VHH binders against F-box/kelch-repeat protein At2g24250. Designs and how they scored, part 7

Target 1, 374 residues: F-box/kelch-repeat protein At2g24250, of Arabidopsis thaliana (Mouse-ear cress) (q9zuh0)
Amino acid sequence: MAMKKKISTSSIMPDWSQLPEELLHIISTHLEDHYFDAVHARSVCRSWRSTFPFPSSLLRQSYSLPAFPLESKDLCCTLEKVPLFLFRVLTPPDAADASSEYFLGGLGQDKSNDHVELPSPLQCSVKVNVPGTEPILMNMLDCQIIPLGHKYRLMIGCNPEEYSAAFLPLNEQGGGGEFVALLDCTDLFLVLRSTEMRWIRLEKPSTASCKELFTFRGRFYATFFNGDTFVIDPSSLEATPLTPHIDSNFLVPSGNEELFLVKTDFLRCRVSRLDEEAAEWVEVSDLGDRVLFLGGHLGNFYCSAKELPHGCGLTGDSILFTVGSRNVTYPYKYGVHTNKRKAEDNINCWRSSRENRVLFRNRYDPVLSFRVER

## First folded at step 1 (VHH)

Design p38 (framework vhh_7sr4_2)
Fold by ESMFold2-Fast, scan of step 1:
Structure p38 (fold): chain B 374 residues (1-374), chain A 125 residues (1-125)
Amino acid sequence: as target 1 above (374 residues)
Amino acid sequence: EVKLVESGGGLVQPGGSLRLSCAASGFTFSSYAMGWYRQTPGKQRDLVADITSGGSTKYGDSVKGRFTISRDNTKNTVYLQMNSLKPEDTAVYYCAKDSSPYRYLGWTSDYFDYWGQGTQVTVSS
């Protein structure tokens, strides 16, 4: 967001320590959706730390689960809710031929130091732990960080697992944290109801490999690489084929309102919206303010272009493809009927400075971990 | 600019053979994994074969034992040798380039950042 860069680069926060608490409280309400700006504000002084609460969206919500049934050691098992962000590295003003890069990743607490708090805006360096490689120093002034939602990951003991997970919170009037979780464990599906806290083995509704699990309108959806798609009732666990039949394309839920089907063919990308009353996919010519994110091991999701920072290089009516271990995102403008992406691998521009680099290189853990450098 | 140009498609009788070629330019060819995918009208795009920069290969289940992928780094070309062709192999075949030189274990179509225009293969009597 523009506000993040302004606070991090132009503010002298110590000069504001004399502000009355009433004014600080008004400022804090405006920072609730600006996660890193709120964390920076908390590092100014003790009065600011008490006034600006640590953003709850950066705290990793964890659900304690029964011992994993496919492991012989009966290890502790948890399901973690990981915030997902789009990271944009800004092109330096004096580097005329350098291009902007985009990365997708989760933000995690660095448990070795037990700290996720960022330094003050005047100390804008954060060490990024990328699993399987040396930590990379990232300067927050060189990066725009855009919140996109969250992803669930399974932890067995202290190790993250590369299993697809879908999480359905139950709308309990009693205010309980009740849920149903569905896991794709490759050879089988596992279901957990929080009310029972017992693993249930569910036969896969298709013999093909599962492509994605997600939730839409209170039900689970499972897509498979052979084009099979099933809707699974969270209470009965009955799997019903989704009609009309879908090829092995991408399904993108947009909250509880819309479900999009993205079909890629040799020279064209086509998007259809589900008309549930007619049980028909209706091709759309325009995505409006929508930006769809597809592919890789991070899943499929949506954001509104109006929530993106001005000048970020992304507009509505766009589809972004996210690739593998680097989590590099390539934009595709819908309507030009081409799946052409960024033609050249831009990795060379990232070698010039470790201070300006955010790079994910381990496909087995899509979550980036931040260490606060003090 | 990355360019991938497929060739070698055509009409062949069941049990016959074809060799597809993909001429690549605009990147350091030897550093990247390359792949072949195919698509039939009304069906999705399927992995046929891929080959890493180190020469490790992977094949789709329907073509194992019949197709061989190879590369010639001096010519910036990836090949697909197709033997014992079946009517079910009729499709447009696409060449693809991996987004990263550091992928050595497994991949999906989501990991390829550029695709060629395709070449038609028809297996019919």
Scores: ipSAE 0.000, ipTM 0.120, lowest interface PAE 20.9, mean pLDDT 63

Design p39 (framework vhh_7qbe_3)
Fold by ESMFold2-Fast, scan of step 1:
Structure p39 (fold): chain B 374 residues (1-374), chain A 124 residues (1-124)
Amino acid sequence: as target 1 above (374 residues)
Amino acid sequence: QLQLVESGGGLVQAGGSLRLSCTASGSTYAMGWFRQGPGKEREFVASISWSGGSTYYADSVKGRFTISRDNAKNTLYLQMNSLKSEDTAVYYCAAGRDYTGSPFYLKSEEYDYWGKGTRVTVSS
């Protein structure tokens, strides 16, 4: 149950300020992945605020890098870890559109407000820049946020660069600080090892343009527009082909447990899951409670439909495919695809739908910037 | 800690052929061959990119020598054909941490690791 607010059905609410500290710590551990619920808990009283830490996943992290080797200026480089969320925002009244839309993006605090942390939900009215609408004044108590993952972006000086980036921690004990970063710089790959802090120029394993870089189970994955896919070892930097030349594949990591291959032919989507025991791609007949997000330049993500708000219009066994200049995402119902020809199963039919639109911010700045008004 | 070990050197008649190998103790990026003849400075022979897609040769060996690599075996090769007395030298394997697809990367300072060399003697 991700991100759900406390609901009271009694006229006499429990005195939460009197809970033993031991129980508060157990609740705090449970809420670690429920970011806004943790922020709400911090607003109850002083004891809860000291017990529930501010969620680090809501803060943008950065990694200092050596000066960029393809730039003549000796400019500071930083790799930013931008957390990505699916969240619901109320749109202004519009007779033609649905009253609520979902947005994929990271939240960032505007430096103009002098606050280090996000404000308390009880004090918080935040103006949010929402793609395709006027800026909206949001109450954080009404915000439902589902964490999807992270996007890494390169900063050269004060400017973000539109290079695909993948970041792999080498020591996941939570304090190692060692990493390997891989960048697609069009004509070549750049690699940075934290142990050396020196840019390494690598020839790309394919002559085609790189489509996506991501990490899965401790290795880098690089996909190319000609359908080439390579697995790159972070220690040796050797690239091994993953699949034959497939011009319409999308790889979607589902945490550290599953890797999905989504293939789109002229009329249909087909999904396969990697079976590591058999070393085979096994076709999946349904996705169950999974929702796959094909976010284009923002990357490919998954979430559980069980974590989505009730009545949001998104259900399990779905694929959301981002298209168009407004970054509109269209839901595709995978489980109803039966190989029998129906107009509603045609990819062009669901792409023309405008029901339950999901909007995404521009690639150049995937962070939804806001100013604290209080 | 990366070590490079050359092998395959020896005595060969002019016009003959010889294949040199260089085995690395770990993964390498761009690799090259250099040689040093009696009373001469070390000179570039050939280089190869990580994927094998880009190769460069010194004019003196172009058309006679072929550089190749097998990344699965961490091994670099130099196939030497139509050998001349002027090819007599100690041949050194070199590895860099960078891409060497450019002619500007043909200098010895572009390489971080070096083998101890293998001697090739071409008799008349």
Scores: ipSAE 0.000, ipTM 0.141, lowest interface PAE 19.6, mean pLDDT 65

Design p40 (framework vhh_enristomig)
Fold by ESMFold2-Fast, scan of step 1:
Structure p40 (fold): chain B 374 residues (1-374), chain A 126 residues (1-126)
Amino acid sequence: as target 1 above (374 residues)
Amino acid sequence: EVQLLESGGGEVQPGGSLRLSCAASGFTFSRYAISWYRQAPGKQREWVSTITSGGSTNYAESVKGRFTISRDNAKNTLYLQMSSLRAEDTAVYYCAAGRDYTGSPFYLKSEEYDYWGQGTLVTVKP
C-alpha cells in the first residue's frame, strides 16, 4: 500500500467535505480492502458517498437453484452466502461495573432508506433485531465490527428456510463458479452439483437427526444427535464414518489445517485435535491465540485473538457457547484457567454477570438491516 | 400443527408422588431440549427441570433429589416423576420445547422456547 488511511469514530475529523475529488478517489482506492472503513467514509458527506461504493463484501452472493423439490409451489430457489460478523456495542459502563454486548449476525443493505429519521444525514445506521425486543436503530460509528466467516442459507421465494446447508466451491480462487451443495431436509439429504442442475435425493447415512453440516479439506462433514459422524465425498457422495470415533457433537474446523473436537460435561470443556498421521484425537491443553465460537445453528467458527481489536474483552484460549436461538453466552477460558460452566446455575443467574455477553441473531435471518443513502 | 399436551396432574397428599407426561406432535421431538416450568397461584413462572436432546439433565435446587425428568423419543413423550411432594409444589406445570444445538441443559430463558403446552394442575393437599 502506497498510502495508509486511518478513519476514527472517536476523534474530531477535519473538514473533509472540502477535499478535491481526485484526492477522494485516491483514498477510496486504499480503503477497498477495509470495507468497514469505506462504510464509515460514506457517512462523511454526499460527495464521499458517491465516491466510495457500498462494499460488495457486505452484499449477499446468491446462487440460482432449480425449483425446490419438496415444495408444491413453483417459487424461485436460491442459496445465499451470508457473511457473519461479531458486533460489539460501545456503550458507557454502568456505575458499578463495565460490560459489553456482542451480536453475531450478518450485515445487509437496506435500499428503503429515509434519512429524515436520523438527526444527522452523515451517520451510518443499522437496524438491529435484538432477541425478545423491538428492533433498534444503531449508529455503526458506535460499533466495532469483526468479520468471522460465512453461513449458507436456502431461500425459497423471499423466505429463508431452516434447513442446514453446506457449500463446497470447486475452484480454489472462487473464479469458476462450480460448486456442490448439500442440504439437510430433515427426512433426507438433497445434493446439487452446479454442473448438473438437478436435485439429487440422498439417503441419510444415519437414522438419527442431523445436527450439523460443514466442509473441511474439500469434503462434507455431517454430525448426528446420536454421535454418528460421517465424511461425504462431494464427487461420489459416498459416506464413510469419521475415524477415529468421536464422543461429542462439536467439530470446529480451524482454517484448512486443524479440526477440533469439543466435548462438554458438567465440570469442564475438553478440546482435542485430529492427528491424521496417528489416526487419533489428541487432547489439547491450551488453545493459544484461538477463540472458538460454538453455535450449531449458526455454525462453528474460529478466529485469532491477535486479529481482534485491542480492548475488545475477548482473549485467546477461550470458547463461546450458545443454546438454541436468541440465547446469550459468555467467553469461557480453557487450558490453565478453570472453566466456569456450572450445571447448578439458575437459568436467570448467569445473565446478571457483568462480563461480556454474546447475543446470537435469529437463526432464520441473521442479517441486520443497514441504511444507505443512494 | 405443533402441540405439547401435558397430563397426569391431580390431587395428592403431602409426601405422595405423581408422574406427569407431555405428548409432543408436529415437530422433530428428538432435536429439542424439553423443560418443565411451573406457576403457582399469584406467583411468576419458575423453571423446574430440563432434559437435552442427548439426555443430559438439570434441576432447580428446590426439586433436586425429589423429581426426575426423562424422555422417550420413540413415543415423542416427556416425563416428570415427582416424589416427596410438598404444599409448595402446588402449581400448574408446563412443558416447553426449544431447538437444541449444543446439548447443554443450562442458560435457556423462558422466552427462548419455541413451543409451550397449556399446562396441567398439581394440587398437594394438606
Scores: ipSAE 0.000, ipTM 0.233, lowest interface PAE 14.6, mean pLDDT 66

Design r01 (framework vhh_8fcz_2)
Fold by ESMFold2-Fast, scan of step 1:
Structure r01 (fold): chain B 374 residues (1-374), chain A 123 residues (1-123)
Amino acid sequence: as target 1 above (374 residues)
Amino acid sequence: QVQLVESGGGLVQPGGSLRLSCAASGFTFSDYAMNWVRQPPGKGLEWVSGISGSGGSTTYADSVEGRFTIIRDNDKKMVYLQMTSLKTEDTAVYYCARDEYGDYWSGSDFDYEGQGTQVTVSS
């Protein structure tokens, strides 16, 4: 809470607050695909805040589940869809070290914490929840926001659990309540079919710790730290080794059409794409506009460089490692075409941070959360 | 359970040499890249050197290039840092660190929860 560093009301631009509602509605429609710009617009004044709805892509959706079978308490259990973002903190141009810091987190509306004072017309504040400390208020103009996708997390009562989760809707158009969920609960897998409303205990197909769970082409994929990879049928729950065999732990689904394999060679990365008809991995020399994020236990993600904010520091044909210490995540850039690390790689190590200025991962929350001021 | 135990630190004169050792246990040693990181008094952590799981590839921070050598012995589950031409700026607690996700170099995501070994370079 940096009260003394709040934006002065004397910097307000009065003419923006005088725009007719009809013009505000037109602007709101234009900003629907730029949801963080819509959040900025909501900070201009009360008229703008009422006109620009809070972006639906930042709202967390949840699914009601039966009482958790590994919990002794009869608590409500839900599976929450959490959007994931990289927040790039911009350092001043005259800083001695011109490095960029990135933080992994989810963004959502804080409905329990109404802001009394309006921020600057062209700015908005993000309230960062830091486990064990007071929330930190950040000015979003000091950050660039890079969308990564989403993850599912288990909520038992009001507490998030650090179990890996994969969610498979049985209707591809997103219709209705039919789904299958798979959770990695350390010693076993748990499966829930929405039609049965009961937890199914499933033996892990590998004795190693599970690295990631994801879905691709209507099936579950599970990767393990010993290199094992299995495909699990959502109906039979049979686990079969992925074929053709892989010698890497990084699988990245790109929508429902492409599955990439990233093989690391200490300081280098090579990429292959699955050709299911030929039953082979075909090496890829150029990812085009694709950006791959390799996050270890946080998951692997894809995005298109065409959808990234201008000047965000990311380009196509890139692989970023977003694995981090328990406190902070730093990306490392690889050019697949160049087969080498890029010059702007960060080499920061974080064992533990006790500073309120650094984002932390809660032991019960796999993703840091930002709360947007109303 | 992963354990990394550093040793070999001490007090040396500028221009001197030291060899640091790290004994690893609780995991398949040859499947992981290993690193040395250091923390000078009053400063943050600084990555020093890395070595691939096979030992076939090494890399060094600019500040130690040509003065330090990282090697490993997979049979003994040991990684070493041979330090020569030591400078007062090399004074730090040195930590042995495993890359958490295998034989790749993250540059930042290390498992280094050992106590470290103190290196002091002074006249």
Scores: ipSAE 0.027, ipTM 0.438, lowest interface PAE 5.6, mean pLDDT 66

Design r02 (framework vhh_enristomig)
Fold by ESMFold2-Fast, scan of step 1:
Structure r02 (fold): chain B 374 residues (1-374), chain A 122 residues (1-122)
Amino acid sequence: as target 1 above (374 residues)
Amino acid sequence: EVQLLESGGGEVQPGGSLRLSCAASGFTFSDYAISWYRQAPGKQREWVSTITSGGDTNYAESVKGRFTISRDNAKNTLYLQMSSLRAEDTAVYYCARDEYGDYWSGSDFDYWGQGTLVTVKP
């Protein structure tokens, strides 16, 4: 049997309460990445609610840590796993400034409840609080939420810190939740191994400021504003320059198989993919179904166009830029913008009431909070 | 000389309780965060709980709701109240004043006690 990963909840299902447990388990595994579809499945009957757990990606996971060694207040700290999503918000079609908007952010629970579950989509309108805007009322049945991965955030006491964190799970299938975390604390790196729960001070391999930390193929990657890039082994903590050498650029991991290098020159961009066996960057002519999100305080992200909502105006073979405090409003089609230098190709361009808009949030508050309204 | 001395370990039945103590000397106890770690036979040391100089506490997920860490700065003593003990809690328990390590210096400033054995016998 071939089982599809996404199951639509917009249609009335046959009598699903009669499904064998084996089929329910298979469906449950395929709904794990489809957060609201999993929530909707839980509303079918009691046996489905026990079979489909509340999506773990909607629960803010946290790791209790020893006292932070660089904090003068000697407060306990936690590392929070903040799920990041691309939200599509449609303005009303009859509005003067009708457009589709995309927001990059996390999901939060109402803090007034220790255990909050979203009601059935047929019974639920949710007020979404987007920082800097009036609350938006969304019909959850029509809401598309696309997972982009996770941002890890350090909390000291009750306050978030702007320290960048890269998180590497170890032996996910049998390691009992072991991990190694790497923090950019500006003047130095801090390493935390879950097996020891001790802070390790690590000298930065470059004197320049760290631009980005991420994980790829079981190793840490650190990029710096001077163009230095290092691969750090999570066990030995040895830092090795990335080969082949790169200039100041954007590195975008796409799953565990592909690492992209995006070089920008004014409004032009060139994309290359790492061929690790040949130790060379190979320029690509197109990105296929990939959408690359570049820059800003939340880092570089990837999503598949196959998981985008139908008719959303954002398609594969696209690159979206956000630089500094500005928002990206237009996706750039890779390979077709090489001869364009018009306003719609401006990486820092912002404002069109009839165009798709993407907002990237500050590290301090990447979370969008929900208030359920029935 | 920094010294940490654990006591209070022993043999208990599953579901039982024990209170561990750690007597500290050779430093200003009230100025430091102090942690409990444990090591089961053949395994790496595992963090159990931390209490900061200000009294803020944190716990490993495996012991939340069952263990309570506390300190008495007047007596320079750290405590771990253990309840609802399980077979997997069997370990030597260590009191530690952990310093962050330095990868390139090759030195790691850990101040550990000798440990106290806790055996939970089914």
Scores: ipSAE 0.060, ipTM 0.588, lowest interface PAE 7.7, mean pLDDT 67

Design r03 (framework vhh_7qbe_3)
Fold by ESMFold2-Fast, scan of step 1:
Structure r03 (fold): chain B 374 residues (1-374), chain A 119 residues (1-119)
Amino acid sequence: as target 1 above (374 residues)
Amino acid sequence: QLQLVESGGGLVQAGGSLRLSCTASGSDYAMGWFRQGPGKEREFVASISGSGDSTYYADSVKGRFTISRDNAKNTLYLQMNSLKSEDTAVYYCAADTYEWGDSYEYDYWGKGTRVTVSS
């Protein structure tokens, strides 16, 4: 049994208003990585609200950029940092089923308010729009929200653009706030250095369409649908082929220390880790505390299972993947092999309903719209 | 849009052989064969990876059926040998167009081809 904090409808925070401020401060440091627990703690009283800051990871940050060079008009351009979440819905409107539903997306917030607080999980039903069905009313405690990290998107004026973006913060110790951004603009790459604040046009290193842009160990990585993979130096902008060569397009950075290659072969998944000293991919037998999310146009993510909410149904050594453009995820336990595709024959596979899917407003807008009901 | 078209079904005597074909546009998709007999639920028969390097079979057909593909011709095959009356079914070709083929359902299906095994 894992000893984790339980999230349930009957979970009521004790009246802690009498705790000394010194103890509240110690508790707040433990809740920094537990976003919704921190939000809940802020609702207890004034002392807690001042001691537990609103989680910065739930705020959408934006970076002002020079006018976009591929537009005919001089429009405001921003790079928006969008937090991404995995939503688990336990009870669909039409049926109480044993299956869990998983949806991938970001939380929408009112752009007129820089500091919009999330509703209390205990008292709010959030209306989630599900295309093709009636909207789902979810109690936030019945909808487990699992933070996955962030995705960057380009905004020209008030409109999200269809371009993939990667953002590399530079040495915070040398000059805080410096960065390099890389955008895939179909026919070319665009680079922006914060020190120059001007767009640099960069020829794409492959003639194929770019599949994914991400950052790892201070460099940009670009994968292409023909299997090409390049590493781009943020200073020189030199693109070199990834060594050793890969035979799969699923590269998953796990922090800044590990890069995984995921190969799939009909119900079988083989994960290898890059050994830079040996210049080879070394197959791993297990993922430990890691949970890998493989996600099409949203990119690939990871999280530590020990930081997941209690009762979310996900453990370490797990892989989730999206099903096409509909952004529904399917969990799979790494190292478990079956000779059949039926989910009911695999106890470690969770079923997701095809009828009850949450879609992005469009394929390039990862934000789900939530409305709070009183 | 991926269109799957099965062919090769027909009437065959018990102990005989039959080869089914499925034409599909595109390559590198995991593909499989399923069947549904009279009064039965649809069941898995065989599957093959996008590369063709890995194959899987239902226990009821192991040693008798062989799945293969020709990616240059965009064609999937099911060679059925030593046919039994229990093999009588409509056979469906299916494709999983996702890069990771561990979905609960194949996302594209053909209309099926009927195989009748007479005693």
Scores: ipSAE 0.000, ipTM 0.200, lowest interface PAE 15.2, mean pLDDT 65

Design r04 (framework vhh_7sr4_2)
Fold by ESMFold2-Fast, scan of step 1:
Structure r04 (fold): chain B 374 residues (1-374), chain A 121 residues (1-121)
Amino acid sequence: as target 1 above (374 residues)
Amino acid sequence: EVKLVESGGGLVQPGGSLRLSCAASGFTFDDYAMGWYRQTPGKQRDLVADITSGGSTKYGDSVKGRFTISRDNTKNTVYLQMNSLKPEDTAVYYCAADTYEWGDSYEYDYWGQGTQVTVSS
């Protein structure tokens, strides 16, 4: 006997399955920036599925690396590019839930780790625990999903490692050609150049634990828990202290043009921009169209509010703070709070967001398989 | 200059007890959340315990019921009382200070140099 399953009412009429291929191609060009709409289009019928390819931005790109030198076994090693998204999770309307609707995580097709990640059908469903009701089956592709960028993670065999990785492509058309990778392996740094394909051991420039690695303007940046920050040349591997001095460890690259420093204190957040000509950090009163993410183990990054979909609830001049292992993301409206000068404005938003949490099971991989709590 | 100085580590037998202290200077201690983290070589730092400026506490799952965090605002010091110690508790213990009550090691503003705890016969 056939198993009965959920019957979804389609808003697509039978006539749409007969749409000419020329018109389908016109539609596909309008969906190139809306990756999840392209995935939904693939569920209409066979002709649409062949016309709309599965978005490459949702597939895990990987780089084959030589065997990991700190491992006793000769295991295959890869560096994975994990796309990051902000999910707006639907919760019952409540004043206490106003800042808790956001979950930061990865999404993508993973052929080796399906047991950890959401399955890669054209529609992905997860159980969401909502207090006072039975668990709700939610299709995550029906949530509002906001692309934020990507992070890199090291895979040794089938296991993701906690090692921080920074990846620097040397050729814009390379597609896995020329690159340099820098890994924080706790006791030392490891460097891999694509031209040599051999691991190079690099002494850490600080005795403190490394907080994060990132790339900015063709160089590596390494921050340390004691406040040390170094700029590392990808060719010479020479480490130079970042000048001027920083008084916090929250550095956020904004494209290739700007580097921001986010300094926090009990009641407020202050943002400064590096003025390279004056060699100083200059405090800014607003961030314009920028949205800055301070993301615990996910790293710090930027997006432009101009690239965000309408109705996503995010605007420019914002900082989103993400709790590491819980991936709960809460907004701070920088220019508004600075102008008001009210000591407790951000504390109320913080307390509200802490009552409602979105958790993922794997703290190494911010991708898929999550739990919503209230 | 912000400084966090840990003390009280050492070698103890399984089932023993230790009290760690962290002396803080260079900031308004009363306004900061304080935490203890531990790290074994080759692994990231894990939360042991934290305490907010208001006195609310959180503990890592492996130490609940055995460890107690407390603070003394008159001495600018945070303490970790460790009871019923196990070999698995062997690690370098770090003190941390944070303006936000986040509880994750990446999000702490300031860190001490660490103190070694070894649980062995």
Scores: ipSAE 0.000, ipTM 0.192, lowest interface PAE 13.4, mean pLDDT 66

